# Ledger of designs, part 11: VH-VL binders against Nuclear transport factor 2 (nutf2)

Target 1, 127 residues: Nuclear transport factor 2 (nutf2), of Dictyostelium discoideum (Social amoeba) (q86hw7)
Amino acid sequence: MQSVDPQVVGVGKQFVEHYYGIFDSNRAGLTQIYQQQTTLTWEGKFLSGADAIVKHIVELPFQQTNRKINSIDCQQTYQPGIMITVTGTLIIDGEAKNQLKFVQVFNLASNNGSFLLINDFFRLVLD
Below, E stands for the ipSAE of ESMFold2; O stands for the ipSAE of OpenDDE; V2 stands for 0.75 times the mean of E and O plus 0.25 times the DockQ between their complexes.

## First folded at step 9 (VH-VL; framework fv_dalutrafusp)

Design z02 (from y02 with heavy chain D101L; at its last look DockQ between E and O 0.04; V2 from the best seeds 0.00; counts 0 for: pae E 10.5 > 2, placed apart)
Fold by ESMFold2, look of step 9:
Structure z02 (fold): chain C 127 residues (1-127), chain A 120 residues (1-120), chain B 107 residues (1-107)
Amino acid sequence: as target 1 above (127 residues)
Amino acid sequence: EVQLVQSGAEVKKPGESLKISCKASGYSFTSYWINWVRQMPGKGLEWMGRIYPGDSDTNYAGKFKDQVTISADKSISTAYLQWSSLKASDTAMYYCARHYLDSSGYFDYWGQGTLVTVSS
Amino acid sequence: DIQMTQSPSSLSASVGDRVTITCRASQDIRNYLNWYQQKPGKAPKLLIYDASYLETGVPSRFSGSGSGTDFTFTISSLQPEDIATYYCQQYKNLPYTFGQGTKVEIK
């Protein structure tokens, strides 16, 4: 009886694949995902709005990322939406020594048959 | 501790049906793809297809489409590979293996294999 | 389908030798290529992912390189426990495809 709705898991997985597909290929394309109302905390730095968020991400000191996703956990929220937590390993500029564990949390709000990214938290996880 | 435990070896005759299993433990079964890989005697590895148990989304390599059925039972964390009518050419070792998301398509955990022998 | 061609199909080398295996893809697969080791009677084991990254617990004598269509797998100093067949595998497109394998033996 007690399990996460497979539809919620499916939406969360699709969002994560879409997000990282853009991030890892062309970060400027994240304007497709971040909205005026979105907030991001990136390693403790708070950013609000699509322009500020995408500028920050584009200006990060690396050219290319790849990543290996370890886990995705999804739950439906009663402010109708989906909370997603992701853990994985981020690989910077194709160098094995730049493998960094990370966690990222996305909060999606339901919006007339679609979902909007409202909150985003990114943290590197030190060993 | 992640494990994929496959059902035991099978000896069958041509025309018989068969369903072999891959039982997962130590992780969220519905969050990883389960892949099936064939290895014919003395030959290399061939990807047969996969299933995402969370929504039963299934993909097949063209040569195996309509030749086998891949399925899963979420309630017992088990994936299946099934033939309706075995042929002698189905004699092979069959592995299940998992991976996470399309963009990370490496197989990190493998079952021990199920040897299927089909002979008159 | 993306065809993966390995060379050589087999080789024999002495303990301590440097061993090199190549894999060619029929089209550009960027770095979406993995290497597996299969010891006799065992399931395959992931060694290298995304062309050049070592999986957890894999000895540093194993390495991979390449991008696009041409890839190389190297064992810097062959050990007796490295007797196995090695496979490359692309994951750029479905169906996933493997090279035909390279059997490595000790002289």
Scores: ipSAE 0.006, ipTM 0.536, lowest interface PAE 10.5, mean pLDDT 87
Fold by OpenDDE, look of step 9:
Structure z02 (fold): chain C 127 residues (1-127), chain A 120 residues (1-120), chain B 107 residues (1-107)
Amino acid sequence: as target 1 above (127 residues)
Amino acid sequence: EVQLVQSGAEVKKPGESLKISCKASGYSFTSYWINWVRQMPGKGLEWMGRIYPGDSDTNYAGKFKDQVTISADKSISTAYLQWSSLKASDTAMYYCARHYLDSSGYFDYWGQGTLVTVSS
Amino acid sequence: DIQMTQSPSSLSASVGDRVTITCRASQDIRNYLNWYQQKPGKAPKLLIYDASYLETGVPSRFSGSGSGTDFTFTISSLQPEDIATYYCQQYKNLPYTFGQGTKVEIK
């Protein structure tokens, strides 16, 4: 018997796909996802609010990104929402030599039939 | 909506070359592996190989290594499977399929298939 | 390569019957196993992933279990629309490999 609602997993997967799709095509477009109340810890740096977060991401020192996703795990939170963990390999500037393992965590809150990103964690995993 | 649309049926003779296509839409093409699966008439599914359009990383099953070439054009979100010289034994249905994850994943979306018939 | 062996190769059952298909891996693949349904003239459709998880939209009468080398796919109550060939597939190692398939028919 499944412990997680397949619909919850579906929503979580769709969010991840949407998020990385925007990230890899137009980082500035992440203003669609990050809210003023959203917080992000990027490689240990704490950021608060859509403006600060998107600015930081846009200013990251690489031009092109793609991801080889290894895993996506989803859980329904106590409050209506979804928590997502993602692991994978980040490919930077299309170069195989510039591949980095990463973990990312998203906490989504239910909002009027949709979801809002509340918390975001991104960390590279070093060998 | 994620879709994989494959090129139409092919009727070829032995020795001819062929390149069939799988056009993806509704998702980030460069972020997911595209796989090719062969199904000979009345037979089961055979994984042939895969490509990661983001960096063109490619893997083949030993059976198909050097027998076919898998490629992708990310500018038009299209993956390809090609033969330099077809054999009668290449007669089969060929499917492209998206592999959602590298680990803990699955082939979640499939093309409609391309029937390739090779006969003299 | 990892060999996947399904049993049986074919079966015929009545509507409402419980149907069970097994898949055995030649080595430990943990839970890296998926089940697909292929209806005549159609592309395969994912039903179960990671041995026991239902794909979104798949009816609850379908289920999967197992880990390691022995896996089971079950249809709790066979329906007419379930006429198809079912395949297991491992993704533990490259190359990915499928079972030979199980053809399910209605009596």
Scores: ipSAE 0.191, ipTM 0.791, lowest interface PAE 2.0, mean pLDDT 93
ESMFold2 (binder alone), look of step 9: mean pLDDT 94; pTM 0.957

Design z03 (from y02 with heavy chain Y100W; at its last look DockQ between E and O 0.74; V2 from the best seeds 0.00; counts 0 for: pae E 5.2 > 2)
Fold by ESMFold2, look of step 9:
Structure z03 (fold): chain C 127 residues (1-127), chain A 120 residues (1-120), chain B 107 residues (1-107)
Amino acid sequence: as target 1 above (127 residues)
Amino acid sequence: EVQLVQSGAEVKKPGESLKISCKASGYSFTSYWINWVRQMPGKGLEWMGRIYPGDSDTNYAGKFKDQVTISADKSISTAYLQWSSLKASDTAMYYCARHWDDSSGYFDYWGQGTLVTVSS
Amino acid sequence: DIQMTQSPSSLSASVGDRVTITCRASQDIRNYLNWYQQKPGKAPKLLIYDASYLETGVPSRFSGSGSGTDFTFTISSLQPEDIATYYCQQYKNLPYTFGQGTKVEIK
């Protein structure tokens, strides 16, 4: 019987729900998640640090986003921490025509009984 | 706090139309699926279908497809279940319930239920 | 559609007894199974998700186990407030389906 620790899965799913809750309600609020040490690769563009990352996200050319989440996979890492892979569909400005499949990967590092976001990868998925 | 508040009990005759509501508060309405669940008197729970208010994507259980319409109004955070022509066999308790995504397809919040009675 | 079969359909037990309910899926659903409690006149309440994890605020006397097709729900020490009907529900495939329910009563 090999499976992921259920506590790891619970923490990872809770993080994802929290992250997208903020993203989809008020993207500027992501300053409470991104750290000075965090890096984001957004569609191949590398960004470092909370200010640059949040600025990029706030300046994306849409007003409203929602996610239909397809899958969330979590594994513990040797750091230690949690690696999270999310697949789903981004819905832009409430329009069914403006749906974009995506994958996002979060790497959380354990820190004093909490978790910090260290790495973030976002890609649109083409058919 | 997350709340799903359903419209009040209905007493109807066969052939009448009906639209019952489920008003959401305390969360981002457009980011969660709203499910409708039927419970006929003395019977168990039956999933009827769901809507994703963010894009109006809708799925129905086969036995309820073409029997009901599920819809949502994002501007007032409200989901609906409606019949164009009620039958006596539609007499039941109807619940709305939410879930976040398919990998978390458990219904963590439920409405209080709407009793629909159809009799002549 | 995935059929969910609960056993028993009803049971009666004394306060303090261990109560066990089983749920069998007609095909492999991995751990995509939830348990709900429905007290008389009330909406269902989520107790256990993903076969074995307690929802926040659910007493530790409730537990779940299983994977694949065979699942078990246990109340380690039955309390008067546990009088209810319990349902399993799979979410591996649409349509989502519930077991027929197990009514638990106090002798």
Scores: ipSAE 0.247, ipTM 0.767, lowest interface PAE 5.2, mean pLDDT 90
Fold by OpenDDE, look of step 9:
Structure z03 (fold): chain C 127 residues (1-127), chain A 120 residues (1-120), chain B 107 residues (1-107)
Amino acid sequence: as target 1 above (127 residues)
Amino acid sequence: EVQLVQSGAEVKKPGESLKISCKASGYSFTSYWINWVRQMPGKGLEWMGRIYPGDSDTNYAGKFKDQVTISADKSISTAYLQWSSLKASDTAMYYCARHWDDSSGYFDYWGQGTLVTVSS
Amino acid sequence: DIQMTQSPSSLSASVGDRVTITCRASQDIRNYLNWYQQKPGKAPKLLIYDASYLETGVPSRFSGSGSGTDFTFTISSLQPEDIATYYCQQYKNLPYTFGQGTKVEIK
């Protein structure tokens, strides 16, 4: 049976953990992750570049977020990199009534022993 | 550094109440599930239940449903396991352990355990 | 509930020996199976997750394989520090369940 490289899975999950940790604690801190060449499609809105992306995320109309992650899948890309898919429930302002299902996709490119976020997709999933 | 530090050993009598704790540090407490695992003397591991501190969502194994209460205080990054009335059969080591998500239900960090002894 | 059955319950082997432990699930759990090591007086330690992935920092002599209902945990060359009880655990469905454990000793 074929399997994903455990290192790929490990790095991918660590990235997701790190990303959401920053998102939920200090959205402005996402400048650590988003680069000028990064692109994000947030709920269908296309954004390009760290400044525009972080500004949009910071201006989202909620104060606190947490995520109950349902799945994280990782694959190594053809070029050195990692593709990640995440599904889960977004908890807004710590209230159960404000839970929303979501899907997020990350495309990471290898860069001198580390990884850079190149593409990001976020979409809420309606019941 | 991720750490789960549990409260100290307890010696109790049947009928007494008890609340033990698991304090987390080094990570976002509200973003991981905390699990409680029982290990009776000389026996194996038993999953008791879990809580998601972010919204206090809680699940119990049937065996432990209504036998214990799992809770969390996110203000101090602490999870709890409590009994309203202990039995001698509750004598065991109790571990807390975290896991990330429902697709990653592996317990990567554990508390050191809390020994609970219940005897008359 | 999903029952996890480990085999054997205990074993004794020599240093350098290949050790194999099996775990069978009562239903298909895909690869949602983890392996833990518990040394006497200590908390369990994660060794293998998702059936075959080695946890960071775990020696390469430990490995796991399998999918569906039958899983195998292997120590390629048993070392003195590997004396412990090993447990499998499924997380396909709630409640999470453990195997009954396998006590590994050295002759």
Scores: ipSAE 0.534, ipTM 0.887, lowest interface PAE 1.0, mean pLDDT 95
ESMFold2 (binder alone), look of step 9: mean pLDDT 95; pTM 0.968

Design z04 (from y02 with heavy chain D101N S103N; at its last look DockQ between E and O 0.26; V2 from the best seeds 0.00; counts 0 for: pae E 4.4 > 2)
Fold by ESMFold2, look of step 9:
Structure z04 (fold): chain C 127 residues (1-127), chain A 120 residues (1-120), chain B 107 residues (1-107)
Amino acid sequence: as target 1 above (127 residues)
Amino acid sequence: EVQLVQSGAEVKKPGESLKISCKASGYSFTSYWINWVRQMPGKGLEWMGRIYPGDSDTNYAGKFKDQVTISADKSISTAYLQWSSLKASDTAMYYCARHYNDNSGYFDYWGQGTLVTVSS
Amino acid sequence: DIQMTQSPSSLSASVGDRVTITCRASQDIRNYLNWYQQKPGKAPKLLIYDASYLETGVPSRFSGSGSGTDFTFTISSLQPEDIATYYCQQYKNLPYTFGQGTKVEIK
C-alpha cells in the first residue's frame, strides 16, 4: 500500500548516476550541476556557491575516483523536490585496496520541469 | 558516446579454449558492471554473470559457475569471457552489456554480440 | 532463482493494433523489472526500466506497468518497425533472469 512514488525514485537514480559520472570522469564538469545557491558540507567544511564548491572538489588530493553504490534512497520534499541519500565505497586512483566508505545526501528543488541541486552533504564513514 | 565493441565471430572444436572480448569506450569503465548474456540459436536471453572492473568483483549464474571465467583489464577498458574447454552446447551468440549498480540493474548499452560456433 | 514467465509466447497483429504482453515473476520483485526489444539479427535494446520508465529516445507508444509479480508491456499502436521479440528481465536478485520472450509479428 505504501511506497515512494516511482517517478521520485527514477529521478533520484538518474541524478546519482549523472553526478558521479561527471565526478569520476572529470570533476571540473561539476560546474554543470552546482549552482550559485547551492551549499555543500564536505567532511564538516561548509562551502557556498558553485565556484567555491567545484574548486574544493577539483583540488582534492587524488587523481581519479570511482565508487560502488550500496544504496540510493529517495523521498519527495514539500518545497517541492527530492531528497536523496547515497551510501557506498569510494575507490581512489583505480586501486581496489584504496576504498573509503561514504554517505552523501543531495537535496534537489523542482525548477520549471527540472531539478536543481540545492544542498549537498558528503561524509566519509570511518569504522 | 558510450560503446561496447566485441571481438569477431569464432569457429572452434570441442575441447578448445576461447577468450572473447568486450571493449568499452565513452564512459568510466571502472564504474559500471559488465554483464555477459548468452543467446543459444533460436532461444531467449540468459544472464551468465558480471564483473565490476573497479575491483574485479564477480558474480556468476549457477549454471555458468566453473564453466566460464569473467575478467577485465582496466588499462585497456576491456572485459573478457573465457572457456578453458568448449562444448558443442556452447554454440551461441554472446553479448556484453553494462549496468550502473544493483539498484539500476537495467542494461542500457549492449555490445553487438560475438557468435561462437563449436562443432566437430 | 526468480522465474519470469511471459505471455503470449508469440502473437500476430495488424498495424495500428494495441498489443499487450504480460510478464509474471515467481516471487515479489517490486518494480525491479525491465523490458527489452530484440529485432531480428540485432542486439537487445532497453525500452522500459523499473517497470514503467521509458528509456530516452523510445517512442511514447511503448509503455509498462505493474509491480510485485504481475507486469504488463503495451504497444498502443503497432508499427511495422515493431516486429521483434520482447523480453522482460528482473534484477531484484542475482542471478538476473529473463522471460522466455514474446515474438511479435505483423498479420
Scores: ipSAE 0.249, ipTM 0.775, lowest interface PAE 4.4, mean pLDDT 90
Fold by OpenDDE, look of step 9:
Formats: C-alpha cells, sequence, structure tokens
Structure z04 (fold): chain C 127 residues (1-127), chain A 120 residues (1-120), chain B 107 residues (1-107)
C-alpha cells in the first residue's frame, strides 16, 4: 500500500497554516508568499503577479476572516513541488451564522530548499 | 513551530476556584479548535470539551457540562479551563490539544499538561 | 455517547515482536478513529488518524486499519522506545470519546 511522503505532508500543512495565518491577520502581508510569477484564480477572476494578487485580496469587502479547515490533502508533484487541496468554511467579520464553504488549491514549486507558490485557486462553494 | 504551553501545577482545596491556561503559538489561534482533556491519576483520557477561538463556539461533554467553563482570549492566543468550586475528584492532569481541523477530530498538538491536585 | 472498547488492557512483548491492539466502537463510526501514544509522564502523541493514515514523522512500523466498528492498531516490530499506553479515539459524534487504553511493555 502506497502512501504520501510524510515530509511532503508536513511541509504542505505548514504552508497552509502560514498562509491562512497571514491572510486572517494581515492580508497585505501576503506579499511574503505571492511572487511575481504566481497566478491566482479567485472566484473565477484570473490574477497574475504578486502586486495584482495582493491588491485584489486586500480590497476584498470584509475586515476579518477566520477559517474552519475541513481537509488538507497533499501530493508531491512530478517536478519537485507540492500540490495542496484545502476545504473548509470561512467566517467573515465574526458572523458565525453565515459561514461560507470554500475550496482552495495551492501548487508549490521547490526552490533551493524552500517552496514558492506558483498557482493558487480559490472558490466559494454554494449550498 | 506550533506550541501549546500550559500553566503550572496547582494545589488547591475543595471549594476553591481555579482557572488554568493554554497559550498557543506558531499558528492562527482563531482558526483551530482547542480541546481540553482530563486524565485522572492512573486512568485514561477523557474529552471534556472544546472551543473555537474565532467565534467562541463551545462544546462540552455531558459529564463536564456546567462543571467547568472553557473560554479563550484570542488577543493573547490563550485558552482557559476553569472551575468555580473544585472537588477532590477534580484531581487530575489536564491537557489542552489542538484540532488539526474541525472535520478530522484528531489532536495533532498537545500542551504539556497541568497537574491539578485538590485535597483538604 | 459512543463507547470505545480497547483490547487488551495491557500486554507484554519482546523487542521485534508484532503487537496488535483492537478497538471496537459501540456504533458505526466509519473511519473517524485516531490512535495516540502516551509515554509515562508525557502528553499523548498522535500516531494514526482517520483509521489508517500515518501522522507526519511517525515511524512506518506503526499502522492502523479498519472501518465501521472494528479497528486495529499494529506495531510491526516493537522497539524499546515504544513502551507506552496507546489510546483509540472516535470523532464521529460529540462528545469525542477515547478507549480505555492499552499499556504496552517489553519483556
Amino acid sequence: as target 1 above (127 residues)
Amino acid sequence: EVQLVQSGAEVKKPGESLKISCKASGYSFTSYWINWVRQMPGKGLEWMGRIYPGDSDTNYAGKFKDQVTISADKSISTAYLQWSSLKASDTAMYYCARHYNDNSGYFDYWGQGTLVTVSS
Amino acid sequence: DIQMTQSPSSLSASVGDRVTITCRASQDIRNYLNWYQQKPGKAPKLLIYDASYLETGVPSRFSGSGSGTDFTFTISSLQPEDIATYYCQQYKNLPYTFGQGTKVEIK
């Protein structure tokens, strides 16, 4: 029975926690993660480059976010890297009554002992 | 690095109040459940309850409902477990533990435990 | 509440032996079952989650299987550092509940 490399899972989990930690505390700080070569499809809107991506995220019409993560799955990519899928619920501005389901996908590329976010997908899932 | 650091050992008498703490670091405190688990001397693990610091949503096991209060201060990334009136039977080790996620109710990180001794 | 019953309560085995612990749920919990290791004087440590998935950093000699009501935890080759009490835990329903534990010692 084959299993995913525990190190891959560990790195993926750490990335997710780091990413959402920044997102939920200081969205402008996401410049630490998004690179000029990074692309993001946010709710169907295609964005390219750290500047455009962070600007879009910062300008989203809410002040605070919290997440209840339902799942995190990781796989090693063919080229050195990690693919991550995340599902969960998003609480906006402390309104627990209106939690939004979401899915997010990250594609990380290995880079000199670290990882760079290359692709990002975010979608709300409607009931 | 994710860490949960609990307050120090407590020696109390029956009837006294107590509030122990679990300080979290290395992750988004408001995005993961914190659980409290009791372990009486020489006994097994008992889930007491949990809190989601993001909205203070709280759940208790029936056994511990109205016996303890679970709370959190997200400004200092700290969760609490408190008693209004301790009993000798509350003597135990108390652990805080983080959910990995709310749909996979496993506890991936644990505090070091707080020993509470209640005796007359 | 869902009751979790472990077997055996304790066992003693030799280094290199295969060790098997079982956990039975009072109702169908699908694969919502985790295994923890607790060494003396230490907090529990997650080893297996969702019945069969190995937690990051856990040696491959540990494994889990099962679904529904019957679950098995296995140490393929017992090592001296594996002396501990092991617990199963369900999260199908609140309240979360643990098995009573299995104390593993070395002969």
Scores: ipSAE 0.040, ipTM 0.749, lowest interface PAE 3.4, mean pLDDT 93
ESMFold2 (binder alone), look of step 9: mean pLDDT 94; pTM 0.956

Design z05 (from y02 with heavy chain D102E Y106W; at its last look DockQ between E and O 0.76; V2 from the best seeds 0.00; counts 0 for: pae E 6.9 > 2)
Fold by OpenDDE, look of step 9:
Formats: structure tokens, sequence, C-alpha cells
Structure z05 (fold): chain C 127 residues (1-127), chain A 120 residues (1-120), chain B 107 residues (1-107)
């Protein structure tokens, strides 16, 4: 038997797809995901609040991104919510030489039948 | 609305080359894998291979390795399946289908299929 | 390659009947197992993913269960529109592989 609720996994995977879909198509659109209470640690840099976070992401020095995801793991948190870990390869500007391995962690909190992103961690994994 | 639209039916002779297409729309073409699936007449589904249009990374099932070529043109959101020399045994329905990533290997959207008939 | 074996290859049942199809993997595939429905002359349609999760828009009479090597697909109450061939598919390892299919007919 499965140890994790399939619905939890489904919601988590859908969030990841949605998040990266926005990230790769319109980074400024991430304002619909990041909240004022959201915190992000991006490559060790701590950011707090939707405005600061989205500004930082928008100002990242690349034009295009997409991801080859290797793994998505989800767990239900103690309080209603979902913890997600993602590993994959970030492809920058559509060039093979700009492929970078990464890990990202999301912590979602339940909110009136939906979910809010509370914590976000992004880190490149160097060979 | 996500759509995969495949090229029309083909009638070919053995030895001829063929390239069929799968045009995607309604989503980020470079962010999803495109798979090709063969279904011979009256038979089951066979995964042939896949391509990630974002970097053109391609994987084949052993059975189809060096038998076909999978490619993509991201400028027009189109994936291709081609043969250099068709055989009668290549007669089948060919489907393209997308999946998101390694942890999401379900084919949620399919093309309508391309019927390829190879006979002398 | 991971072999997927479905049972039965075909079945005939009455409207309203409970229908059960099984799929066995030659090795542990965790929950990386999907179920598809293919109606005559149509492309396959995803019904269940990750063994137990119902695809959006799919009727609740369809369900899936299992983990590891043994999986079950169930139609709780067979309807006339459910006449189709059903396939399981693993995505634990490349190459992805399908079961041989189960043809479901109405008596």
Amino acid sequence: as target 1 above (127 residues)
Amino acid sequence: EVQLVQSGAEVKKPGESLKISCKASGYSFTSYWINWVRQMPGKGLEWMGRIYPGDSDTNYAGKFKDQVTISADKSISTAYLQWSSLKASDTAMYYCARHYDESSGWFDYWGQGTLVTVSS
Amino acid sequence: DIQMTQSPSSLSASVGDRVTITCRASQDIRNYLNWYQQKPGKAPKLLIYDASYLETGVPSRFSGSGSGTDFTFTISSLQPEDIATYYCQQYKNLPYTFGQGTKVEIK
C-alpha cells in the first residue's frame, strides 16, 4: 500500500508544474504564488515577501528557462499542508552548456481548500 | 487548451522514407516530453521513445533504437518521427503523447494518431 | 526492461457489474503505474496515474490501487460507454512499458 495520500502527491505535483510553468513563461507572474509572508532562500540569499522575491527572480541574469525534473517527493505536514522536494536540471537559454542541476523545496500551507506557498528553497547542485 | 495534432495518414511502399509530425499547442512545448507510441493493427501499445524539446534530449526503446529517429523543432512546437527505409512491419497507428517529467510519466494528452500503411 | 502483465486479456460483463483488471510488474515499480482507456478508433485516454490518483474529469466509478508489483484497476459499475481496451503502463524505468491490454465488452 502507498504510504502517502495520492491526493497529496497529486496536489504537490500540480503545484510544481504550475509554479515552473509560470517561472519559465513569465517570472513576473510569480506574484500570484508568492505571498507577503512567503520566504525564499535562493542560492543562500534569504528573501522575504512577494515583492522582494519576485524582483530578485525577475532580475536573474538569464532570458529563458525550462526544467527536466528528475524527482518530486511530497509529504503532508503536521499542520494541514504539503512539503515538496524537487530535483532536476535547469536549462538556461536553451543551451546544453547551460544545464545546471538543482534542488528546490516548497512548503505549502492549507488555506480554505487551497494552498499557499510559505517557504521556498532553491540551490544549484555543483558537480 | 492543450492539443497535439498529428499529420495525416500515410500510404507507403517498402524502402521509402517517411517523416510524420506532431504539432503541440496550448502549453510550453519545451517544458514537456513528447513520446511516440506505436500500435500495430489489432495489437497493444508500444512505447517507442521520447524527446525533450527543451534540449532535444532523446531516449529510445531498444526495439526502436536505430530503427527510427525522433526529433523536434521547437520554433514551431512540432515533434517528428521518421524512418529512412520503411518495412511492411512498420504498418501501424502512431501516437504522440506528452508527459511532464521523470516523476510524472503519465501521458495526459495524446495526438489523434497517424496511420501508416506500408505495402508493396 | 520491466514487463507488465495484465489479467485478464479480455472480459465480458453486464451493465452495472463490478469489473476488475490486474496488472503485475516484473519488478518493484512503486506507484509509478498509470491506467489508460482506449475506445475503438480513438487515442488512449489517461484515467488513473500514480496507481491511485484519478485524472481530472474522469468518472468516480474508475479507481486504481496497488504498489510495488501488483496493481488493480476497478470499474465499480460498468456502463455502456466503458466498452474499450484498458492498458496499464509503468514509468519507473526506461523504457516505459505497457501491459498487453484488457478488452472490456458488454454482455
Scores: ipSAE 0.025, ipTM 0.738, lowest interface PAE 3.2, mean pLDDT 93
Fold by ESMFold2, look of step 9:
Structure z05 (fold): chain C 127 residues (1-127), chain A 120 residues (1-120), chain B 107 residues (1-107)
Amino acid sequence: as target 1 above (127 residues)
Amino acid sequence: EVQLVQSGAEVKKPGESLKISCKASGYSFTSYWINWVRQMPGKGLEWMGRIYPGDSDTNYAGKFKDQVTISADKSISTAYLQWSSLKASDTAMYYCARHYDESSGWFDYWGQGTLVTVSS
Amino acid sequence: DIQMTQSPSSLSASVGDRVTITCRASQDIRNYLNWYQQKPGKAPKLLIYDASYLETGVPSRFSGSGSGTDFTFTISSLQPEDIATYYCQQYKNLPYTFGQGTKVEIK
C-alpha cells in the first residue's frame, strides 16, 4: 500500500479549513494561529513573527476574501510535522472577475499531540 | 454553529413547477459547495449535483442534467433546487449538504430534508 | 461513473458483536471514500472520512480501513443506538456516488 498516513492528511485538511475560515471571516483572528517563531513569505516578502505577519495580512487592500480550493496535499515531515500544499483560486471582494490563482504551503510542527504553524509561503500563480 | 435549514414538505401534481430551498448559516456560504442528494422512498442516496455559491459554478450528475436547476442567492445564503415540470418519479426526500473542496469531498453537514410528493 | 457496491445489503447482529461492512469501487479511488450513518427518518450523518479518519464526536467503536478499490467499515461492539443504514460514498470523481446502503439491525 502506497499512501500518506490518513491521520496526517486528516490533520492537514482540517488545518487548512480552519486557517481559511479565520482568514476569510476576520483576518485579525489569525493571531490565534501565527506564533512568535512562525515565518511567512508573502509574494516574496519575508515576515517573521505573529505581529508582523498578522499586521501585513490585515492591511492587505481588500475587505473580503474566499477561495475555491483545488487541491490539498499533505505529507509527514521529519516525524514530528506536516507539510501542506494548497492550490486554488482566491476570490476578492465577492467578485467572480477578481479571481487569482494561488499556491500556499504550510509547515506544521508536532508539539505534544498538537501542531503549530512554523512556516508559511503564499504565492500567486503567474503565467 | 453550522446549519442547513430546508423548506417544508411539498405535495404536487405532475407538470407543476417547484423550487425548494436550503438556507445556510454559521459559516461562509460562498466558500463551500452545496450538494443536492435524492433519496427515493425505501432507496439509497443519489448525488444530483452541486453549486459553488462563490462563483455559481455548477455540476450535475448526468441523469439529473436538464431535469433540475441548481442555483444560489448569496445575499440570503440560500441554495435552491428547482423543477420546471415535475414527474411522479420525482417523489423523494431531497437533502442539501455541504463540502469544502475537491480534496475534502465529505458532507459534514446536511439539511433536514424536504419531502416532495408528486401524485395525480 | 464509479460504481460503489456495498456488502451485505442488510445484517442482523447482537449487542456487543463486531459488525463489518464492505464497499468496493469499480475503479481505484485511492482513499477518497466516506462513510455515513442514516437513522430511520433522519438525514445522513458523517462518521468516517478519507477511508479511516473519524469525524469529531464519533465514538471510537467505529472505524474504517482500505484504499484503492476495497474498503471496510467496522463497528467493534454493536450498540442499540447503532441501528441504522450505513452508506459509503466516493468523491474521487464526479458524479459523486454512494453505495446502495447496508441496513444494520439488532437481533
Scores: ipSAE 0.052, ipTM 0.730, lowest interface PAE 6.9, mean pLDDT 90
ESMFold2 (binder alone), look of step 9: mean pLDDT 96; pTM 0.970

